# VH-VL binders against q9lss7: the designs that were tried, part 38

Target 1, 226 residues: q9lss7
Amino acid sequence: MGNTSDDDKILSYEDVVLRRSDLDILNGPIFLNDRVIEFYLSFLSTVHSSTTISLIPPSIAFWISNCPDTEYLKDFMKPLNLRDKDLLILPVNDNSNVEVAEGGLHWSLLVYYKEANTFVHHDSYMGVNRWSAKQLFKAVSPFVSNGDASYKECTDTPQQKNGYDCGVFLLATARVICEWFSSGGMKNRDELWFANVKETVPDLVNHLREEILALIKKLMSESVSK
Below, E stands for the ipSAE of ESMFold2; O stands for the ipSAE of OpenDDE; V2 stands for 0.75 times the mean of E and O plus 0.25 times the DockQ between their complexes.

## First folded at step 10 (VH-VL; framework fv_gevokizumab)

Design gf4 (at its last look DockQ between E and O 0.70; V2 from the best seeds 0.00; counts 0 for: pae E 2.2 > 2)
Fold by ESMFold2, look of step 10:
Structure gf4 (fold): chain C 226 residues (1-226), chain A 118 residues (1-118), chain B 107 residues (1-107)
Amino acid sequence: as target 1 above (226 residues)
Amino acid sequence: QVQLQESGPGLVKPSQTLSLTCSFSGFSLSTSGVGVGWIRQPSGKGLEWLAWIYWDDDKSYNPSLKSRLTISKDTSKNQVSLKITSVTAADTAVYFCARYPASTFDYWGQGTLVTVSS
Amino acid sequence: DIQMTQSTSSLSASVGDRVTITCRASQRITNYLSWYQQKPGKAVKLLIYYASSLQSGVPSRFSGSGSGTDYTLTISSLQQEDFATYFCQQSYSTPYTFGQGTKLEIK
C-alpha cells in the first residue's frame, strides 16, 4: 500500500519486502539493517539450494538468543528440525543498548558444521560479539546434537576498518562458507573454511554493497517474485 | 611479546624529507592479518593519526597530509617506513608507530622525537 | 572529520580515589571508541576498545562505558602507576581522531 517515495516497496523476494530506504543504506557508509541482511541470506539460500543448509534470519536468531523460557524455546525449536541440517548460518547481533534507539550496534556470524560438530564464530571487529555468540551457541547446541558441540572463536577472521561495514563482513563470510560447503565441504577437520574466508573476504567486502545493489535493481527491472 | 621501535634522524631541516622506520617483533605482516600505523604528537599537544599499512599492502593516509606522506613495508625485515616531504616546523613532534588490528592501535612503540629546525 | 572532545584537561586525585574521564564525539560513533594511557617517555598503552572491552593485561580497575556520542573511562581505585595522561580515539571512520587528553595528577 502506498507510502512516501522514501518508504515505497521496491521488491518482494521470498519472505522479504525491500523498500526504497534500503537502497540508500547500501549506497551510504551506513550500518546494514535486518532487511538487507535477510534479503541476501535468502538469496544465498536460493543459490545454494541444498536441503541440509539453513541460513537463519536475523529476527529468528535474535529471538532464540533472548527467549526467557526454556520450555517455550523447546517448542519453538522443534519445527525447525535443526538435527537434519549439516550447515547452519546464524547472524549475531549485540543489541545491548536499546536506550540509544539504534537497534543492534555490531553484526557477526556464528556457523555450525555438523560433520565437525563445531560452532565457529566469525567477528570482524576484535571479537566484541563473543558473549552474544556464546549465548546463541548455548541456546542452539542442544537442538543440533546432544549438547556436546564444540565452540571455536576464529581469530583469523578478516577485520573491518570502519564502524559501519560489519554487516558486509557477515554477508561476505556467509557467502564464502556456503560456496565452500557446496563445493564438497570438509577437507581437513582443523582447517574447514578458514583459509577460504581469510583469502576471499577482504576483497569481496570492497565490492559487495555494489553487487547487492546491482542484484536488487536487476530483480526490480524483471518485476519477478522469487 | 609484541614490540615496536621507531627510529629516525632526530633533526631535519625545513623543506627536506623526513624518513622514519618502525621495527617490530612478535608478529609478521606476511601472515598476521594486521597492519602498522603512524601517529605523531607535538610537544604538550594531542595525538594525530598519519597513516596505516596493512599486511596485504592496503594503505590509508590522513587526508590533511596525504600529498606529503608515503608509507611502505618490508615484510622480510619486519619494518614499516614513513616518508614526509617538504617538512616545516609544524612537523616537529614525537612520532609513534603502532600495531593496527582494526581501526584501533593495540601496541605502540616508545616514540622518537623529530625536530625540524634550520 | 569526527571531532573528539575531552572537556577536562587535568584532574587531581589521590591514591585510592575513584576517577572518571569523559569524552564526547561530534557524531554518533556507536561504541567504536578506544581509550589510551600515556606516560612521559613510555609507549602509549591501549586500555579499552569498543567502548567497554578491556585490552588483555589491563587491570580490572579500569572500565569503559557510554554510548552514542558520550563515553567515560573509570578507574575504580587509583594506584601510583595510574598517574598519566588519558586519550580517547574514535575508531569509527578515517581519519581516526583523538581527544585532546586528560592529565591525571597527584593531589
Scores: ipSAE 0.543, ipTM 0.815, lowest interface PAE 2.2, mean pLDDT 88
Fold by OpenDDE, look of step 10:
Structure gf4 (fold): chain C 226 residues (1-226), chain A 118 residues (1-118), chain B 107 residues (1-107)
Amino acid sequence: as target 1 above (226 residues)
Amino acid sequence: QVQLQESGPGLVKPSQTLSLTCSFSGFSLSTSGVGVGWIRQPSGKGLEWLAWIYWDDDKSYNPSLKSRLTISKDTSKNQVSLKITSVTAADTAVYFCARYPASTFDYWGQGTLVTVSS
Amino acid sequence: DIQMTQSTSSLSASVGDRVTITCRASQRITNYLSWYQQKPGKAVKLLIYYASSLQSGVPSRFSGSGSGTDYTLTISSLQQEDFATYFCQQSYSTPYTFGQGTKLEIK
């Protein structure tokens, strides 16, 4: 029975409200929830403030993937203006129950890069989310470029070492890709961010929880000073 | 094709150090996300995880045996080694090495029997 | 440590039978469960990972299901080559632990 104190709001950041329990998640070997993921994606959006980069919140990605009405989806997608985006970061969750918002057990990352007109799926656990990723791809593809984007699995995606860091891998990968993009993107026609992910993500995941915690603490302190 | 093969002494005396080698092909420990682990199985018993090592030299040991286990890799030779010190009869088992991509073992060697006897 | 318990140590069945083997974890492992097949003189084979994902090259008659602490391996129609020992393994956290095994024997 989580102590009522664990549910205390500790930080409001953009559209995300973090709670004390979220700190516990970050401190422990615990699966990252959608709030923590959304928070950090929002943070990355502020760091990479390009209008052509869009980091989609987990809840939105889930809705897009599971929207039963195509016309409704069209209307929903209009304000996102995805056609004008050069880079899309989309969290993928294996939740198959639309009635349960937090029913998923595994996070992965789907990325769209406009210059290559390609979706790339990064899964840190043997591609278990490939089906979910493809569903999201199919849902999003008509709203990007000419709707003829390709889809591929990144086979060299770093793999998690435990059962609770998939969210960490998602965030680490997203960060690396955003940094890659901000640094100039594709230098050669055939080389995307794969090498960067392969080289950087394994180390980044080792300290990303701590880094996120530090960030939250910093933001908390700043909010009190205002 | 991924293949792994265990090699060991077959027979070890009590209190001695057991050295095992896993030779593998079809993959490299230079590849990010790839690891190799050791599992053992005493006769008629279940499987026991011993240790794993990853491409980045990260290591983990079964806590019950941590003080006696040392895992290492030679990436250039596609080999992973396991040492067990101060062996007893309880260490008699078939020892397996397996590829470890993501907290699961997708390819296994055939195993090598090690008997601890005086 | 997470303890893994399989429903039975031994099971007898006939070719063509539907067979189910269950595995229970001492705590929630959130689908981080794998199933292995072991035959004498052969390398252990991964069948299922992440509770329900079929390993490449494994026949479709094998399937995995479950959630939380309870998981099941199902063989829809048992073949002669399926008589073996089956193990579950949690891949949630170290130390990784296996079930005691279920030996599937011919009736």
Scores: ipSAE 0.706, ipTM 0.887, lowest interface PAE 0.7, mean pLDDT 93
ESMFold2 (binder alone), look of step 10: mean pLDDT 92; pTM 0.933

Design gf5 (at its last look DockQ between E and O 0.79; V2 from the best seeds 0.73)
Fold by OpenDDE, look of step 10:
Structure gf5 (fold): chain C 226 residues (1-226), chain A 118 residues (1-118), chain B 107 residues (1-107)
Amino acid sequence: as target 1 above (226 residues)
Amino acid sequence: QVQLQESGPGLVKPSQTLSLTCSFSGFSLSTSGVGVGWIRQPSGKGLEWLAYIYWDDDKSYNPSLKSRLTISKDTSKNQVSLKITSVTAADTAVYFCARYPASTFDYWGQGTLVTVSS
Amino acid sequence: DIQMTQSTSSLSASVGDRVTITCRASQRITKYLSWYQQKPGKAVKLLIYYASSLQSGVPSRFSGSGSGTDYTLTISSLQQEDFATYFCQQSYSTPYTFGQGTKLEIK
């Protein structure tokens, strides 16, 4: 008997509506859902308000990857204006069933950096999403730069220690990369954000759930005061 | 090539402390995401996870044995150690160390037999 | 603790046979399941991780499937070197737990 109280809307943030159950997910050793991920990516977008950074919602990334019609995809991609973006953050999910929106069991992160004209995949669990990431890469690549972007797996991606924090790793990595970009990006021709991710993400993931919870609570309080 | 090798006393008396060492090569515990853990297998029985230690010194123990287990690492020597206190005959087993990048054991040692006997 | 159960403790088969070994978790583990091969006197080998991902160097005759609580290891055509004990392991949460093992023997 799903406690009706668990479905209560608690916060509307941008295009995301969080529910009480989402707080439970954050409080427990539970897999992050697409709403929580979308929320925090939206939040990061507000923090990093550069017009050249685009954090793509999970649902959009999924659609891009699984769109059966190339012409439709072209039309769909037009408003995203990805050619003008310097940094793209794309959540990757291993959902292979287009009919089931929440069928995925693992999150990873695909990042496009225009200056290097490269896609980098960050997977916190032994690269299990490499196929899904490549599919997304293939779908997005024609819409970025000259369509000749490279793809690589980041082999030094911090690995999760359990089966429920892949979303946390995704968000942590996204945050670090956005911060890296906002701080000036590539300083040396050969060094992207890899060192930053390696150094910072392992610690960040330990408290990111708590941080996100605190953020939601803060936002809730602010919404009531308005 | 990743390699792990367990070493232990072979024989331990009841109530004593069992000390095990895992020496490894082909990887480093300074690498983010890398962990080393211990698993044991009594004769004719299944595998039992004992403990792990990660590059960041994060440790975990099997709750059933937590009070008796101590895991540590020496990154400079590429070694991980496990101590088991107050051993009994129930602790007789082959002890394995294994690397796990993500809570999955991708490389194992050959194991070392430890017998607890008076 | 998550209990892992392999329904069959022993299985007899012949070279060339298709072999299936099953593993069930006491709760949903969302594909965080690995399969291992154990042979006497040899190091345990990882075969499959994340339910269906083949470990590097493992022959393609090995495959894994499943979701939720039920998982399967399949050997499409059994080879002589495949006679061993196979274990499943959940990597969802600590304490990590293994199935009791399935010994694959020559018929």
Scores: ipSAE 0.788, ipTM 0.909, lowest interface PAE 0.7, mean pLDDT 94
Fold by ESMFold2, look of step 10:
Structure gf5 (fold): chain C 226 residues (1-226), chain A 118 residues (1-118), chain B 107 residues (1-107)
Amino acid sequence: as target 1 above (226 residues)
Amino acid sequence: QVQLQESGPGLVKPSQTLSLTCSFSGFSLSTSGVGVGWIRQPSGKGLEWLAYIYWDDDKSYNPSLKSRLTISKDTSKNQVSLKITSVTAADTAVYFCARYPASTFDYWGQGTLVTVSS
Amino acid sequence: DIQMTQSTSSLSASVGDRVTITCRASQRITKYLSWYQQKPGKAVKLLIYYASSLQSGVPSRFSGSGSGTDYTLTISSLQQEDFATYFCQQSYSTPYTFGQGTKLEIK
């Protein structure tokens, strides 16, 4: 059997299509692309089957942050009904052009927790996405809290030691926060999930690529058995 | 204010072990996202990264020197130590320690010269 | 290992000049690049991280740019205190590696 091309479709999961090259990304020391990130966020949405958690796809979060027209934004946001969500998971990146990709992308995570009425930014590389996270916060806040939510940089967020794991840190942090919320959460605005993230994410990022790869392979096997 | 200072033996004979200590203030290795790294510079030459140790005890070594390097920390003393075994003249350099938040070195000590002489 | 090349080892300029120092990586490093300033007998200073992020306390006349494999440090109006050696460092993967340095000298 010949080798498949990098572009071969290997899995359709919810609204995400994964390709052979996505497996290569997970195996190598290469930064994660939008498809892998969206896949795992969609998987977390399935595992934490709460009608009160919304894990926003990367493309949607990027568009919200960069939408130049408040009228279009209102029409786009209204069907999402974000006001009814208790937890929002929003990927952040520093690419300012939806149609053009020209270099490095840095992924970070913006999280809204309704009980604390607080947005928290987790950035695994020295806060370099702070501007992008603040733009996303400003765009989303009116639709969850009439614009009165607090914004916090989590300064003790675990930090990456290479240039290719920012997406892995994003996903690990999102997973830990979803687990925290599903276990009842804490209602103290100064504590939230911060201890859980600090203590769990460093070890989790060491093997999360392998876990995601194993998950994809398991799902691929299940799709051919039908 | 963040400050780091290196201390070392100044002079070491070939084949011996070089021991260096970084003493720092203005931050603690109890704080997440903070580590200390070691970088050296031979006279008139470029910089070479040697190792880091992170607050959670994660460590990494330059593979060209890995079998000769040991990094450790004493959080209660605000110190990080580096040992280099079996030194040669090629190990003659100014040795720096620096704060390591994430793959970048944001505050450096002034360096300490170590000479390996016959 | 990722090799970092600063092809210019020394560069002469006058106070007030605009100066550009270049750095090339042997592979894409996706903006994980830092710039440092070194003066004899002084602690090394971080100037720029993530290609273009200015370290706290660094004058705004310093800026960084680049992507992929090619990066630049720019000093918009050279001051007397800026005469030093400048190093780039890739922060993409271990072993972290540095360029050989560019010594900026007074004409």
Scores: ipSAE 0.635, ipTM 0.843, lowest interface PAE 1.8, mean pLDDT 88
ESMFold2 (binder alone), look of step 10: mean pLDDT 91; pTM 0.928

Design gf6 (at its last look DockQ between E and O 0.84; V2 from the best seeds 0.00; counts 0 for: pae E 3.4 > 2)
Fold by ESMFold2, look of step 10:
Structure gf6 (fold): chain C 226 residues (1-226), chain A 118 residues (1-118), chain B 107 residues (1-107)
Amino acid sequence: as target 1 above (226 residues)
Amino acid sequence: QVQLQESGPGLVKPSQTLSLTCSFSGFSLSTSGVGVGWIRQPSGKGLEWLAYIYWDDDKSYNPSLKSRLTISKDTSKNQVSLKITSVTAADTAVYFCARYPASTFDYWGQGTLVTVSS
Amino acid sequence: DIQMTQSTSSLSASVGDRVTITCRASQRITNYLSWYQQKPGKAVKLLIYYASSLQSGVPSRFSGSGSGTDYTLTISSLQQEDFATYFCQQSYSDPYTFGQGTKLEIK
């Protein structure tokens, strides 16, 4: 490991700065870090409506979950205008230590859909983030509803097949849900996007690292700063 | 109410192909993220993972044995099968099938003994 | 391949004892570790997954802990039915390997 180029900036995309080590993370059997997750969520935000969908960055979801008191939380949430959104996509993480960028992390997804007034948790590894997801639900619910939103654990969520792809499942699930919503959404309150996630995510996760790598390389070639 | 049951020949001669069937109930391989795997245990020894197959027909084999193993499923019958070619005395073991949700075996069958005669 | 090592092959203990069984992985497996109980003539039983998550129907006297490469199964107050062989298994990457087992015997 004599290569010092791992920290080199390779791309600025919206508010996200990617580095060469992020390419290595995508190419290897390694947990996705906050930067790769935020990058792809920002990309999804550019291809879908930002006025009706909010894809919350990992750092923002972390702050919401760890805000020290009610007054700080209200002030933090106010400029986010979450009541105006029809779909809210929130990453969930079981790591409270911000110094660890790789390993020891489990990513899952919490989704709020206004028409159903329901939060749905998607966990690709046997529901291990259930506690963290419920804490985030409790923190967010007053700011998107009258505190009466329901919470549902989706038991048919596609399960990861190894110990390092949870972030890939998070991003694949988020993408499928955004596509479902942007295509008019099925209005069955008991089914929502669940069939689409079940049918599409397993194959998508087999190729998503490659797709993200290709996207980053394309954007690098279109940019002066890399 | 998840149940799995192994069936096999009991006795197999060296060089033959060992065929095992796992019949299960309380779940289906039409559920995303669900698979069935095979594990074996020689008498008084540890557990050795052999193979798994997922609902989407994704398969994995223990690389030490891959050339001799074939796993397949019949979703309509709720069955998974394993074949092991060219058996020797080293293949004498209790063979288990188990449900395989995420590289973890959450429900197991009771096992079936297969003896490869000398 | 990830090697799983249970340094103790056999333990003797009495009913009521607190028992710990350890397992070490040859590389970081980031909590993707399961514990199993095996009794002769019985189906193998999953006790713990993701290092510390208790499987449904498993008594609360069983618990798991650890991180990285070092993991522990604890039985807080040993019962007569807990005399069995215990295996760890990494669920991080194939081939999904098992420890060699720790047999817990009545003293």
Scores: ipSAE 0.378, ipTM 0.734, lowest interface PAE 3.4, mean pLDDT 86
Fold by OpenDDE, look of step 10:
Structure gf6 (fold): chain C 226 residues (1-226), chain A 118 residues (1-118), chain B 107 residues (1-107)
Amino acid sequence: as target 1 above (226 residues)
Amino acid sequence: QVQLQESGPGLVKPSQTLSLTCSFSGFSLSTSGVGVGWIRQPSGKGLEWLAYIYWDDDKSYNPSLKSRLTISKDTSKNQVSLKITSVTAADTAVYFCARYPASTFDYWGQGTLVTVSS
Amino acid sequence: DIQMTQSTSSLSASVGDRVTITCRASQRITNYLSWYQQKPGKAVKLLIYYASSLQSGVPSRFSGSGSGTDYTLTISSLQQEDFATYFCQQSYSDPYTFGQGTKLEIK
């Protein structure tokens, strides 16, 4: 009997409406849902306000990957202007059923970096989303650069220690990559953000839930004051 | 190639401390996301998880044995150690170490038998 | 703690048979389940992780399925080398726990 109080709207941020239950997810050892992920990606977009960075919402990424009509996809992709983006952050979910919303059980991260013309997949659980990531890559690739982008798995991606923090790893990795990009991006022709992710994400994931909670609370307080 | 090998005393007296060492190759505990865990199996029984240690020195113990277990690592030597204090006959088992990349053991040692007997 | 239960402790089969081993968790573990093979005198081998992902080097006759609390290991055509004990393990939360094992024997 889900306590009606758990469904209360607590914050509207960009296109995301957070609910009380989302706070419970963040407070507990619970799998992050698409709303929490979308919220934080939206937040990162505001922090990294470059027009050349695009953080794609989970729902959009899912749609792109599962769109059955190529022509429809083309039309859908037009307003995203992905060719003009230097960095794309794409959440990957293992949901294979397009009829079931939120059916996925694992989150990972697909990243496109234009300067290297490469997609990099970061999976915190032994690459289980490699198929889903490749599907998304195939769907997005024609809309970036010349359509000849490479795809690779990051083998040094930090691994999760439980079954409920994959979303946290996704968000942590996204944050680190955005920060890396904003700090100047590739310094050496052969070095992307891998070292940064390897060094920073493991620690970041330990407190990111708390940080996100604090952020939400702050935003809530600010909304009341307006 | 990933390899792990357990070493232990073979025989331990009751109330003494059992010390086990896991030596491994083909990977490093300096690598983010990598851990090593200990599992034991009494004769004719199932597998029991004991403890794990990660690259960042994060540790966890089976709650039923936590007070008696100490896990540690020497990254430079590619070794993980487990100590079990106050052993009894119930601690007689084959002890395995295994690589633990993501709460899953993908490579195992062959195990070492430890018998607790007076 | 999450309890893992393999309903069958032993199973007899013949070479060529389709074999199914089941594992049930006491709570939802959202596909964070692995299957292991144990043979006497040999290192335990990971067969399947995340319910259905085949470990590198494992023959394709092995497959995993399931969701929620119920999971299945399937051997499509049993080979002589497949007679062993099989364990499931949840990797959802610590303490990480194993099923009691299912011994697959020659009929």
Scores: ipSAE 0.851, ipTM 0.925, lowest interface PAE 0.6, mean pLDDT 94
ESMFold2 (binder alone), look of step 10: mean pLDDT 91; pTM 0.921

Design gf7 (at its last look DockQ between E and O 0.68; V2 from the best seeds 0.75)
Fold by ESMFold2, look of step 10:
Structure gf7 (fold): chain C 226 residues (1-226), chain A 118 residues (1-118), chain B 107 residues (1-107)
Amino acid sequence: as target 1 above (226 residues)
Amino acid sequence: QVQLQESGPGLVKPSQTLSLTCSFSGFSLSTSGVGVGWIRQPSGKGLEWLAYIYWDDDKSYNPSLKSRLTISKDTSKNQVSLKITSVTAADTAVYFCARYPASTFDYWGQGTLVTVSS
Amino acid sequence: DIQMTQSTSSLSASVGDRVTITCRASQRITNYLAWYQQKPGKAVKLLIYYASSLQSGVPSRFSGSGSGTDYTLTISSLQQEDFATYFCQQSYSTPYTFGQGTKLEIK
């Protein structure tokens, strides 16, 4: 019939398939979904083409955090080779926290940096994902260290002023940290990327939706021209 | 240990400019990653958000009063100021300042009454 | 603007009672809801943020629940110091807006 629905596929990028409705999400004051998050994390993986950086997809991070069986978790985690990574970027979602009134609505970021042997949680809304981040930390820590990694809540994380930009803060923070790492990083456990995040993320979040939209449209145009 | 204190003129004549100052301690706009907001409460009425200013100078105003409001900060003095121009009797209220970590106000001052009267 | 409605303006209760205060938003606010306590001559106190997260130093007899447009503050066993006016606030978008308040009085 030649009818196009709002959910027609518009782009295949790495292992991510974007739909027309994902453009609407980026245009509006709307909570970012898993697909947009995964798309941009995959894009950052391409830009920072290093075998020592791993940006974990949202679905994978969720599964790791909620796996009830430690033997299944071991089998799942082994082929990921997380011990070979110097930087891990892990999206956090509150979809399994029973103390949250309505789960699945807040994104935050958990980052592991091997040089400091430290997990750092960045939450753009008053630390509300701390429980979910700690669950993910507990699940991942044995596979990147001997279970001796530190956990730190970054209190300098830029804060959102609305209820729909947490995903934008997640992606902006991830991008700044990847740039910090690719530029050599710093060997001070107390400073790491914190100043870069504090100074850069507030302005970046004002423009990132538009940048992601432009990126998607560019990639769509390149795909069609082939 | 976080404390905020409002100060203002008490009495303002119609058409004049109302100037309010929030002095705070136990946090800093230069190091704490937070802001300060203003909320008012007219007698026998509910709370009305007026404005915030964030540590990075990001500002927002209630659109219904935006043309009359100016918020500013003096980080070295731990102060935030609010000006309301062209006041009328409708601006008579208790005015609160509060610490603004995000879209919520976690520590409030005790409020200062401002009366607009001839 | 998101309108916040507290349908009950005044509520009488006794020490030891379980008290429930309701707040409704004119649209979904997806947990971006705070509860405040106001007593005459005192600073306003944040009780709950993000619908159910308890502010530091607030007694555990206070709890928040709800989702979407409908939110509830519960005091599980009312104490003498809990007689006050309670406001909800949507923290979803500017202009931040408050409910009109529910005054909790001694029965």
Scores: ipSAE 0.745, ipTM 0.881, lowest interface PAE 1.1, mean pLDDT 89
Fold by OpenDDE, look of step 10:
Structure gf7 (fold): chain C 226 residues (1-226), chain A 118 residues (1-118), chain B 107 residues (1-107)
Amino acid sequence: as target 1 above (226 residues)
Amino acid sequence: QVQLQESGPGLVKPSQTLSLTCSFSGFSLSTSGVGVGWIRQPSGKGLEWLAYIYWDDDKSYNPSLKSRLTISKDTSKNQVSLKITSVTAADTAVYFCARYPASTFDYWGQGTLVTVSS
Amino acid sequence: DIQMTQSTSSLSASVGDRVTITCRASQRITNYLAWYQQKPGKAVKLLIYYASSLQSGVPSRFSGSGSGTDYTLTISSLQQEDFATYFCQQSYSTPYTFGQGTKLEIK
């Protein structure tokens, strides 16, 4: 029972409030939680400020995937305006218990690219989240196009080397894809971001925790100066 | 089809260096996310992880044997090599190489027996 | 290091039986557990990864379950070819470690 007193709020960034314990997660070989993932996705959204890119928070993605009421989901999805998006970044979690928000143990990434009308799932651990990803795909697909979007697993997704970096791989992959998109997207009809992910993510994951930590520290310092 | 095959000297004298080679087919170490690892099993005992090497030349060793282990790859030949220095009778075991995609060994070789004896 | 313990070193069963093999980790490994089958003279086979994911080509009679530190391999209806030694392995962190193995023998 970590002394509640030691988990102070350290940074408010967009809709995310980071705590001291989140820094510990980043510093150690520890599974990234929803807050850290949400933070960095929010950050990427600010970097890639295109109105046509949407990075969906983990909590929202989870809700979309597990929403039991279709009508409610429709209403919930309206403000997201997903039909107007060219690129969707959706974190996938293997949480099967809707009553427990933080029950998942593995993160992966589902990406929608409108130009190709395709969902691509990136899983850094042997596709263990394929079911969860497909569920999310089924839930989101009606809201992104005419419902005829394809789904595929990226078989060349870089694989994690341990049991605690799945979130890091998610974030790294998301970053690379956002960068790819911002650089002009599909140049050739047959090539998405797969090569970029394959080439860049393995190295990026080695230092991304440190980079995120540095970013948080920077933001903290800036908040104090204001 | 993924296949791996271990080769070794069969017999090694104490204090010498044991050299093992893993030859594989059906996959390449040029592929991102792919690795090859070594595991050994003394007779009647459990499995012991020794080392792995990934496509990006990232290596890891069992800490208990790190000082004696060297793993390397030849991607062009689809081979991974393991060297164990200063061997003793305790190093007598069946040595396996296995494909290592994600901290899990999904395909194994049949193993090669190495006996350390004077 | 994470220690993996299979409490049962040997188990006798008959064809058609439901068989359960247990594995315990010394710490939480959050489903990063694999099950292997070893037969003499044959390559070790991966059966289950990530605690419950069935490896391609493995019969559906094999299943994995568990959470935290405790995991189970289940064979719903034992077949003749299933008599072998089974190992669990944590894939959470290096050094990767295996259980001692459970030998499944014919009764």
Scores: ipSAE 0.813, ipTM 0.916, lowest interface PAE 0.6, mean pLDDT 94
ESMFold2 (binder alone), look of step 10: mean pLDDT 91; pTM 0.932

